# VH-VL binders against Thioredoxin-like protein AAED1, chloroplastic: the designs that were tried, part 2

Target 1, 196 residues: Thioredoxin-like protein AAED1, chloroplastic, of Arabidopsis thaliana (Mouse-ear cress) (q9zuu2)
Amino acid sequence: AITGASSGAGIGKGTADSLDTVKVLDLRGNEIPISDLWKDRKAVVAFARHFGCVLCRKRAAYLAEKKDVMDASGVALVLIGPGSIDQANTFVEQTKFKGEVYADPNHASYEALEFVSGVSVTFTPKAAMKILESYMEGYRQDWKLSFMKDTVERGGWQQGGILVAGPGKDNISYIRKDKEAGDDPPVEEILKACCA

## First folded at step 2 (VH-VL)

Design f6 (framework fv_falbikitug)
Fold by ESMFold2-Fast, scan of step 2:
Structure f6 (fold): chain C 196 residues (1-196), chain A 125 residues (1-125), chain B 113 residues (1-113)
Amino acid sequence: as target 1 above (196 residues)
Amino acid sequence: QVQLQESGGGLVKPGGSLRLSCAASGFTFSGSAMHWVRQAPGKGLEWVGQIRSEANSYATYYAESVKGRFTISRDDSKNTLYLQMNSLKTEDTAVYYCARGTDYPLFPGYYMDVWGQGTMVTVSS
Amino acid sequence: DIVMTQTPLSSPVTLGQPASISCRSSQSLVHSDGNTYLNWLQQRPGQPPRLLIYKISNRFSGVPDRFSGSGAGTDFTLKISRVEAEDVGVYYCMQATQFPLYTFGQGTKLEIK
């Protein structure tokens, strides 16, 4: 267990226990206990701010570049967003993301993991620079998805994170909570957590 | 509490038909793959077949011993799994269990973690 | 189909002593994804099967730590470090590597002598 840390390895059973009651939705609307995503396999689970987010789409892309490495290690690549199933399907159709996608419309997983939320952590100078860089690299934000009534009402200022968990429901080996929009961990840090 | 309850077993003559039901409670039935597994008296376990969740288009698979004679279906609105057994043979005499499997769009489940108490099917003249 | 063969078929053990059950598959159970889908089930007299171990060595929730699994490829072992009276029953290995088909071993009966 890591006491007081916002990111790192060695997460205690308390974090796993708080996730036991959390369910996410697959792309067809079926409820899946979130711990089933890593019950029988190791998983890298990326949590998006929302499905329209340009920085979240860029993160999904760079994680997908390492999917072959993850597959070779028996590790699943999973993306969870705090939106609806329809928004998740739109994300898959627009991005062609190679990993698995699930929706958490009630933000239960974000609350259990205590991810950061707020306007001031969404609009920082660092976030502005990252958005500009992402646009120059060809990524685009889905502004309609970003400002849909559903997204805004469900806390559109939510930050994400990255989790490495499993095999086993109680085995949480890595957690990183984004401090602000665009707070990307080094890819090598994630690969060491899942695939070293 | 998570549980499965089979029903519909009984005595049937060779060549006859029987329909088994499996009622699910305490979990989101629609998200799970479901299996039928049988056990002849004093013998081991034999997998009969499975039906996947809606995410995998309710795909069905059967053991060769029952293919063409048995049909698996489900009604997610009633949290119920079915096994329609036709052209029954004496060798189909067994306790029939339903069991829950995991199921993902991009990763198939591979174990059965919740089992019902079973229902006895006897095929005899 | 993959054929699963268990030995012994019957295992009389003294309470508190260890027990070991072997399972062999007719071909490698290593899936193309690198995982080995070999599971162990326990069936107590008059009860339905219960999942004990999945993917060779992972204990399912609620299963006592005296149960352990090991092995690779085609040879697998289930061990009980200290047999308790409640452990009486039949143990089955199961392969799930050859999706969509599943096969079981013939079972090993654990009895107290």
Scores: ipSAE 0.000, ipTM 0.443, lowest interface PAE 16.4, mean pLDDT 79

Design f7 (framework fv_falbikitug)
Fold by ESMFold2-Fast, scan of step 2:
Structure f7 (fold): chain C 196 residues (1-196), chain A 125 residues (1-125), chain B 113 residues (1-113)
Amino acid sequence: as target 1 above (196 residues)
Amino acid sequence: QVQLQESGGGLVKPGGSLRLSCAASGFTFSGSAMHWVRQAPGKGLEWVGQIRSEANSYATYYAESVKGRFTISRDDSKNTLYLQMNSLKTEDTAVYYCARDIGYSLLYGEPFDYWGQGTMVTVSS
Amino acid sequence: DIVMTQTPLSSPVTLGQPASISCRSSQSLVHSDGNTYLNWLQQRPGQPPRLLIYKISNRFSGVPDRFSGSGAGTDFTLKISRVEAEDVGVYYCMQATQFPLYTFGQGTKLEIK
């Protein structure tokens, strides 16, 4: 089932254990244990649907606007996408995203966190309205990237989420699983979890 | 204990072909990108090409000097890297090294962190 | 392509004295992620190269602290504070900033006088 936001010390139990075997790739192709992203620091980790997603790019922009607040609190801003490292590098080049970017081409982190997947949750009336609004605001989708065989096979229908974790591998203080494309929490909720 | 061992070098006539192998042990080979680097006798190092891991669809990249003639491949089940060299020229005479692209490091690894012993390829008539 | 140029090409040095090798790149090695991917390799006679220093100044595992790297942008230096007999060999700078192409300096031969 689709799950909303959760916060509190109890989240680390079980969820952190599921992430112990998960590795993500940095922009140069190095394998990083995902829990190392918050081992010695607190991190806000945004999980994209894919690197070409217009709604995911809009979320990245909203979070990046608050990077100064996160930096002041010693909090890292991280974005993970379920695509290849080449797609991740294209994302960074196109968006100039100020946070850290990692690729999860086998979407092991999405499976461990039990994020939602499916065509019916990707193409909803609410998602359509959000996409239209985003285009009117100047955001664009990379349609070629969205329909590449690699993107479709490696999580084209995947939904994302947001995690706040650390310092400490087992310290997960906030998790939110997106219910459908464009299901964004208020940025204030994320700032409360990381920085207040 | 990371170990890389090249083999398959030898003497070949111009226009000939040769296949080099690099046997890897002591690390998770399937998760690592791999390079071929060569060194002509008494000269410096020249990058030949690389192959990425399965997570990056085994993408290959080549130096312009070898593009179209050399092919890099790998067999993760055997922990082995290959370099197929076709249309060999006298300028291809060199010691060929395989090298790993990912060292054990938190957040970042480094290219060429471990190297094999090298195998000599001599192209002459 | 980024061209890497080393000076000197040959460096005779007395045991126990310091040695310094310079490396210049034809363009900035600062990557868009803010890191500078300038590495140094050591090749002892008859042996394969080994990684000595990565990202300007970080010593690779097992590298003694008499080796240090410094620099920024296009100009970089490798220093050996007190040369030992085992330090004889050829030193190469390299860049890993321009993916997927990797380029090396021409090498500096360190010799004992």
Scores: ipSAE 0.000, ipTM 0.479, lowest interface PAE 12.8, mean pLDDT 78

Design f8 (framework fv_falbikitug)
Fold by ESMFold2-Fast, scan of step 2:
Structure f8 (fold): chain C 196 residues (1-196), chain A 124 residues (1-124), chain B 113 residues (1-113)
Amino acid sequence: as target 1 above (196 residues)
Amino acid sequence: QVQLQESGGGLVKPGGSLRLSCAASGFTFSGSAMHWVRQAPGKGLEWVGQIRSEANSYATYYAESVKGRFTISRDDSKNTLYLQMNSLKTEDTAVYYCARHEYSDFWTGAFDYWGQGTMVTVSS
Amino acid sequence: DIVMTQTPLSSPVTLGQPASISCRSSQSLVHSDGNTYLNWLQQRPGQPPRLLIYKISNRFSGVPDRFSGSGAGTDFTLKISRVEAEDVGVYYCMQATQFPLYTFGQGTKLEIK
């Protein structure tokens, strides 16, 4: 696909099956089956590279700007990061993100969704330009969090994505896998998937 | 039905060690986080610590009062939770309960089912 | 640490009359996920604690309708509409909002007069 995105009826049949055993942690450390995030509601679920990522923080910010539209449509805004609960709590405190945040320290959701990983996709010329642009716009990276042993040892080269799912555990209507750091979809594409 | 049974309590001298067990049945033990909570005679409840499931790397967390002295572990093949208590003090005298933390929904927050308790007395 | 304070510490009540227990936290129990993780436990004499109410107002399985919870932020109430003999015991509020710690109120002893 041109953008790596898929949408429509019938996608996610195999993806939903792959997520059956996946659990994420809420900010208090409760283990939540990931499909419960969209069992009784529709959700936009953004997957971060890690909680210290400047580009991921910029993505969280632009999605949060549309939270009122999502709320009006009965749609939850969720962010999942591949780090510890402590890192997730630090992210919430630093960003004041108004959506729900969950941690996936074992990267089980990223593996089930087959998100891209690797040093070469993290350090691209396009990613470098996106980082410079983000700094000029006032976003900052948490360098300590980004290069902590916990983050690096648990796959700090992981890329993220965006998923729109629910209501219903097997109902996945949109999935986009990031190709490289800073590969953001147009917000209008996400709004069309969740809220049209 | 969900059932939790503690064992291993008894009388021990200050500075001694004791290992408690909690046998679980009636649910998928391997998928649940488990807690230890204690209650000194005639006093209130105090959280001791917790251990998460394999999906969360068996992460453990402890109350400050027991950190460095107590260790929580589990054996999912035996559906059993453990509390290893070292360097026991008289203020550790309490009934020790194990309690379940179920994650199949967003509702409970913790401690939906409790064991009967086992008495630990630390005295000279 | 979040400190949980209960009032009263002892509540004598006549059978069939209502009882009310207050719980106050030293800081807001509203989690960033929008939920408030305030639970109520009952402990009958010689028995282990039993979950009564979770997340302010939700009755746990098997808990009679006469028990209800309410509140928001830092102030919470457990009410028993008509006290029965089996309701004697100690009631605890607890918070599960602060990861990874759990703290309890000091307990309220409900006694029949």
Scores: ipSAE 0.005, ipTM 0.514, lowest interface PAE 11.9, mean pLDDT 79

Design f9 (framework fv_falbikitug)
Fold by ESMFold2-Fast, scan of step 2:
Structure f9 (fold): chain C 196 residues (1-196), chain A 125 residues (1-125), chain B 113 residues (1-113)
Amino acid sequence: as target 1 above (196 residues)
Amino acid sequence: QVQLQESGGGLVKPGGSLRLSCAASGFTFSGSAMHWVRQAPGKGLEWVGQIRSEANSYATYYAESVKGRFTISRDDSKNTLYLQMNSLKTEDTAVYYCARVEYGDFYLPSTFDYWGQGTMVTVSS
Amino acid sequence: DIVMTQTPLSSPVTLGQPASISCRSSQSLVHSDGNTYLNWLQQRPGQPPRLLIYKISNRFSGVPDRFSGSGAGTDFTLKISRVEAEDVGVYYCMQATQFPLYTFGQGTKLEIK
C-alpha cells in the first residue's frame, strides 16, 4: 500500500525545480538556499508542523536515534520548521536535537513541496491517540509556542513531511507528505531510502 | 554515577501496612520515570508500578495485582521515590527494587537502565 | 497483556562453550516509531538485575562483546559466545513496547556443569 511516499528515478525533477528559489535560515539567521543542504551530501530532511509540536518532537527523537546509521552512510540529518529563528533556538535548547535545525518562517519550502494544511487534518482522532501515546512516553508539546499568534499566523495548521535528497541539488530520491498530524512513516522506510 | 538505594523493608503481618523509600542520586531525578519491580523468593521479576515525571503530571500506573492497595509517590525536592503498601498479603512477600527509566524529549522510556539493591518485605504471621 | 516466554528455563553449560536463550512474545514488539523495545537483563546470585541489551541488539555500558542479541517481531535470541564463570545467573527478556505495562519472561537459569 501507498502511504504518501514516493521514490525512484526522476521523482524529484519538478520538486527540485520548485525549490530553486527557496531559502531557509540557519540558527545564526543566515539565509541558505535549501538545496545547499544536499548539494554535496545526502540528507534526510524532516519538516515539522511547527517547533512546539509534540508529534514532530517525537519524530525528531526517533530519527536522532538512527543518527549513527546515517553518519556511517555519510547522510546528514536535518530538521526544518515553519517558525522563527527564536523558535528554532528554543527547540534546540529544549530537545538537544543532534541534527541540524533550520527555520522557514514564511513556510516557502512547505508551499513548494505542496504539504497538506488545515484544521481538519490537524485535529483527527488518530492524531489525538498519537498525542496521548507521546505524552505517556515522556514527550511534551510546547503549548505556548503552538498557540502563539506568530505560530498560528505562519501555519499552525501546516502538516510536515520527510525528504531524502542528494548528493546533488536536483537529486530527490524520496518524498513523503504527511496526510494528518501524527502520520508517521516507519523509520525503516526512511533508512532504506537514505542508507541502503 | 547513578545510584538508587531502597529502605523501609521488614516483617509485617497480613493486613498490615509498610512504606518503602528509594533515594536517588547522580542524575536529574525530576526528569525520570521511576518504577517499582518485585521478586518473590526464588521467583522471577514482576513489575509493580510506575510514576511519571512532573511533565506528565506525576501520572501513576499499577499492576493489576496491587491496584487499590499500593500507592506510588515522589518528592523531587528530596530526590526520593515512595511505595505505600496497604492491606498486605502473604503473596506480597518479595524483594522490592526501584528502577529508573531515562526519558526526555529525545528518549523513549524503553528500559530499566539502573536498579537499586532491593529491600526485603516479608508478610507473615 | 503481552506474554513473554523463554526457552530453556534452565541451561547447564560447560565453561568456555556457547549458550543461547530464546524469547517469544505473544504479540509483535515493533513500536510505531520503528523501534523494537525488547531488552535483556542479567541477575547474578544475590544481586539486583542489570541491563545487558536494549532494543534487541544494543549492548549496555560495560557489557562484554561475548553477549549479543538478535531477532525481530516476536522471536528473539540472546547468545553468549564463550560462557565465563561470572555469567552464572538468571537471564530475563522483557518488553517495553506496550505502555503502561512492562512484562518479563519467566527467566532462564544459566549454570556451569
Scores: ipSAE 0.000, ipTM 0.468, lowest interface PAE 14.2, mean pLDDT 78

Design i1 (framework fv_ifinatamab)
Fold by ESMFold2-Fast, scan of step 2:
Structure i1 (fold): chain C 196 residues (1-196), chain A 122 residues (1-122), chain B 106 residues (1-106)
Amino acid sequence: as target 1 above (196 residues)
Amino acid sequence: QVQLVQSGAEVKKPGSSVKVSCKASGYTFTSYYMHWVRQAPGQGLEWMGYINPSGGSTKYNEKFKGRVTITADESTSTAYMELSSLRSEDTAVYYCARGSYYDILTGYFDYWGQGTLVTVSS
Amino acid sequence: EIVLTQSPATLSLSPGERATLSCRASQSVSYMHWYQQKPGQAPRPLIYDASNRATGIPARFSGSGSGTDFTLTISSLEPEDFAVYYCQQYSSYPLTFGQGTKVEIK
């Protein structure tokens, strides 16, 4: 089994049922049932801690490097962040992320998927080292966005994850919940789940 | 191989309607938005609208307000653009074009149909 | 709507010369794309997101710019490069194209 992740077609029904009432916002502010993102296609869905997160931006960039492989396999690349539409648009402008971006300002998808949250899992020595390494590699955190009242009030300590789902609204074939900030799976693990 | 094949040229009278087809092959039809773009003789390109074949949602350029309807038939992998109340100014080559798969706005056109000339004259 | 203004309207050059094409937007644009069109043909994708070459596009084509000012450069014109070039914004609806720059043989 993949450490920290679950895979297999049979695992998805309980999780999919939890997502039935969840809606996300596109960059124009339209409400979309989250399961529509994988209803008619397979999708790799990366969940950010928040749109200003340096480690989340590094993950988005790393996944985007494999977009050609995902495209060849007919797989959508999607990023969801727990912030506002304005924050999502700022993220797209700053990162030039080539996948689809959606906002979940009320964290409904994060709650349904039971992603980890808390100060103790956000500020760990391992996370600190990964942030420093990311800065050395040229990635930058949007500190103002990270500590804005809205971000903090709406769960600024929220951790993310990665999901591979579809085609079909109840077909969740892979789920990984981040244990702490910077807990990234190897990209090859994600490619195996979506594309091998 | 990705291919978009459009229906043949049409000659229409003012006030009539035209329906142009675009048959897609070589990819999963429901995974990409299909856009329609026209070009009057000797003029530039004008965006008309799109359809997401997954679910059938559409967006139209307001300039074609109430006159354009874009539809898709998943069973035949075919998109259609119907333009009503035709005027001589609607004489143009009409193109279907595939949008980017993973961009929510889907506004980079990576594959184009060959074009359909629609001539509106009495 | 965002208006894209291309300049010059016509660029008359000889093979081997450098071509520089401008596209100016009436407001800031996040995504700018470029297409090449030859007579009787559908447009061909050239550059996406200001500076990335589309599949099969030779290295002599390059794009640059941000905000309201974008440029397409052909470092050394080949005979097959004489065509009309269009910029296109992908930042707001309706999607819009520039009026085109014709690169013709001098």
Scores: ipSAE 0.000, ipTM 0.449, lowest interface PAE 15.2, mean pLDDT 78

Design i2 (framework fv_ifinatamab)
Fold by ESMFold2-Fast, scan of step 2:
Structure i2 (fold): chain C 196 residues (1-196), chain A 122 residues (1-122), chain B 106 residues (1-106)
Amino acid sequence: as target 1 above (196 residues)
Amino acid sequence: QVQLVQSGAEVKKPGSSVKVSCKASGYTFTSYYMHWVRQAPGQGLEWMGYINPSGGSTKYNEKFKGRVTITADESTSTAYMELSSLRSEDTAVYYCARDQYDYLWGSAFDIWGQGTLVTVSS
Amino acid sequence: EIVLTQSPATLSLSPGERATLSCRASQSVSYMHWYQQKPGQAPRPLIYDASNRATGIPARFSGSGSGTDFTLTISSLEPEDFAVYYCQQYSSYPLTFGQGTKVEIK
């Protein structure tokens, strides 16, 4: 089970090398090398489980609350999900996420970063409690999107993470891999990595 | 102080186009979606569309599709709404409105421009 | 699209009276907001997500409801409260507003 966060110069080159062949899709369907997202700027990159995920939507909201701080520091806020462009557009429309959104339908970035996957890490008692809390706070899951063939086959059991990278293709200063659904890092930890 | 200041009133002929501006100040322009809402004289409010100034993505109400274009200029913190092929039915006050998202209560229009009256007459 | 129907269309009351305004949605909505508009002015945010007062809004304003039925209540009308009130859903696109309820002096 992968759990925890890493920060510092030591993680940069090996992780960057694994990502140099990875491409993601913008909302128009253009292929973009993932490292171009932080080539000439610093970026906070959040990886969703899938675009319909209630806990991922809650995380997107938490990060978006700090977008003013990130903007002041010259830092881009980016969300990547392991779904289709259509699902990414639906996510933007439903959540009003203020950062940039990209799709990774083949999970290439998730594989390169070695994010956790599996039914047992998706449906834990802790995750169930966090889902109930999120519903109480007004978040909703897109159940149809969550059970679509593409989501189940290509991302339904995938866990996410958070990356801070750039400026520069080889400069990855922070990585955190989620251990189970709803495993959120303190936002202060992310702000130290991007914006301190 | 957060403020949205819109361009002045316009009188247009049928078939022409109008471009209304909305200048934002007192906040980070790219951190909030900007919507456009219109109101015909004595009528209710009608949503036209939005732009995310961070990246420029837009969404339009189908009623205006093909006639409305919303743009944003980050360097001047100004959003624009252009409506083409004007008809008398387009006579309305046009508002820009800032979309503040909060996880406690979702997205809502917290700051509004003063409105721009566009009159379409022959 | 989601249709919002407000009732009554006009509410004629005196200062100090209670005002109760209804907004019904054609289908269930997750987020319902209320705005106040005075003649010649832009709408003013009043209530977010059914029951949360916007910044600077007096406690006499309260909202309630869920699903398809929502209510805005003004417990005791002040002179400055005579205005048009609009409900607005933010659950699906296109975003829609009710037709408005005018609260006017008797």
Scores: ipSAE 0.000, ipTM 0.467, lowest interface PAE 15.5, mean pLDDT 79

Design i3 (framework fv_ifinatamab)
Fold by ESMFold2-Fast, scan of step 2:
Structure i3 (fold): chain C 196 residues (1-196), chain A 127 residues (1-127), chain B 106 residues (1-106)
Amino acid sequence: as target 1 above (196 residues)
Amino acid sequence: QVQLVQSGAEVKKPGSSVKVSCKASGYTFTSYYMHWVRQAPGQGLEWMGYINPSGGSTKYNEKFKGRVTITADESTSTAYMELSSLRSEDTAVYYCARDSPYYDILTGYYSDAFDIWGQGTLVTVSS
Amino acid sequence: EIVLTQSPATLSLSPGERATLSCRASQSVSYMHWYQQKPGQAPRPLIYDASNRATGIPARFSGSGSGTDFTLTISSLEPEDFAVYYCQQYSSYPLTFGQGTKVEIK
């Protein structure tokens, strides 16, 4: 099997089945079947490691640079993160990401797509709260530096990926699973999958 | 070369409306939010609102609620800010400003700041 | 809304001197940006996210701070640096600016 990207005949048949029961949350907290994101349109769906991820912001930024090409092709740009609705709203307000944003706090879509995580980073509740409190208090620089180090070390955090799907609930034409922090496919590969 | 070029100065009577244009060039218009900021003579900067030219989603400062409308025309790469029910205190230079990520390419960190500004449009409200 | 208070309102200095400008927020902010404005011109971006220099900005400009207290420093003033400087928060809507600090020739 090819690691990274997959495309061609038979792609996504089992994956489409596993996504049938998966729901994500819109920014208002409504449950949306994930396949509704591409049932009536083609979508590029970027999966973030988390909403505070600086490398995920880089991916969001350069995908947004190609939004004009996607729009011309009738393709939606979607970002899904494994965090809360509040974190998703914070991400939208701070980054002004030009696509649609959804939250998947239970990681159901990540499990269905078999994204690499395997090992969860064991945070104590105190450690997680301290990091969040520092960020909320405006210690943005320390927050950013800490997560950059953690992403470089690849220490078992949830990995993301990119999906191109639709139109049609069963039509999954491209799956890319991130292997490491900064493992972004060339944007041309994504454009070929969605828009060529 | 990225540029924002605004329409010329206007003199308006109290109670009328003004519509200022901002024509973008040198970049993909729909990929960046466009903000409007004003500055009364001798005073500081005041944020009015933004538009996402892709889809036309807007957010306004509540201070201008019901009076401001921001629109965008993708075919001409032009954003507009219309302010109605003008008062003397609306006399100001009105700026459009592009909201783009300032980032370190190596780290992928991105934070938005108003990186490109229009030259400004003076709107004078007098009887 | 978040209120930004800049101090001092006016700095009267000579070329070659160090300028230190303060911006204090009424509540903690995650993103603080700085702009320079000269008479008759649009604001020019200087610093984004507290400490990052915008493209083309000379190394004499630096920013620091977090939480509620932010500082813009010009290590050695050049003639073209005499201008008004504004801080701006991008942590919550409505976006707000400080009232400005005028750096003028003594």
Scores: ipSAE 0.000, ipTM 0.462, lowest interface PAE 13.1, mean pLDDT 76

Design i4 (framework fv_ifinatamab)
Fold by ESMFold2-Fast, scan of step 2:
Structure i4 (fold): chain C 196 residues (1-196), chain A 126 residues (1-126), chain B 106 residues (1-106)
Amino acid sequence: as target 1 above (196 residues)
Amino acid sequence: QVQLVQSGAEVKKPGSSVKVSCKASGYTFTSYYMHWVRQAPGQGLEWMGYINPSGGSTKYNEKFKGRVTITADESTSTAYMELSSLRSEDTAVYYCARVSDTYIFGLVSEYYFDYWGQGTLVTVSS
Amino acid sequence: EIVLTQSPATLSLSPGERATLSCRASQSVSYMHWYQQKPGQAPRPLIYDASNRATGIPARFSGSGSGTDFTLTISSLEPEDFAVYYCQQYSSYPLTFGQGTKVEIK
């Protein structure tokens, strides 16, 4: 189980094999093998805790600010959330996120990547401080999305991560599993993995 | 100064198609979603769909069941709405409208139709 | 789809009077907006997210409400305020509008 950031050619073999059966849904409801997201291109794939998450929205905003750099390097920016297609569409409309968004309502990608889960890792003192800081900076949580029955029962306690993969289905060059809510890497670390 | 200028009025026969244009100026065209809304004579407003000009992604009201196609041309900052298999019930004023882009790192309270085109009357008769 | 019902259909009032317009949603709405439309013109944004005045809108216009019940109030009607007013939800697709309330001169 990887916790925190890892990079190198060897990371991808076991992880890529675990993702072979994983499919995500695009905003139109089409099933897409997750590895198709980086089959013919390099992609930065951010995994949200859920689509209403204030800290995940802050992360999406930070990554979106660097989309021009990613585009110049031929790198796709992708966000995956563990919610429904309807929740994904609401996220796109509310945030105007300029990358690609996919839904994983059965959480198959989160299970395959072994992302951490639990109330105690969601509500740590550091997470509480980061949520307060985010509110002071102007970020808001979609409480309706956050406390929908489906989100609470099947994904509310999940943590996310960041993946840099491709080109090539088995080429995973960077993986970071979040340790707690708001465990964001410096954006420069992501840019070095994808674009430097 | 934001401005949306639509093409002129059209008179069409049942079964034909119409393509209405909406030329945007005064802002970065690819940074804002463009929606289409129609209004039949003496009736209320009806949402038809949208396009994100940045990627070309679209969403349509299912009521139009594959009869509507929304496109965008970045080089001319122009959005288009094409409606096929026209019926007399499609007689309406058709509007393009921009959704506000007050994106503030995930804040959403200002997403509304902040600018509208002047409207294009499409009459379907005989 | 979310159905928005506006009441009354018509308000006949004189300049200087208070106008109160209602919009009721068939289910809970997170984002409700109001637009003003005059004959031969496109709708004009008036209130967004229930209670915020759009740019250039006079202080006599105010909005309130949450959940399923929303209200637009014009504290003292001016001659230019006689128009049709539409509520609109931005909570789920398809986006929907109310049928409109016509504020007409008595």
Scores: ipSAE 0.000, ipTM 0.451, lowest interface PAE 14.6, mean pLDDT 77

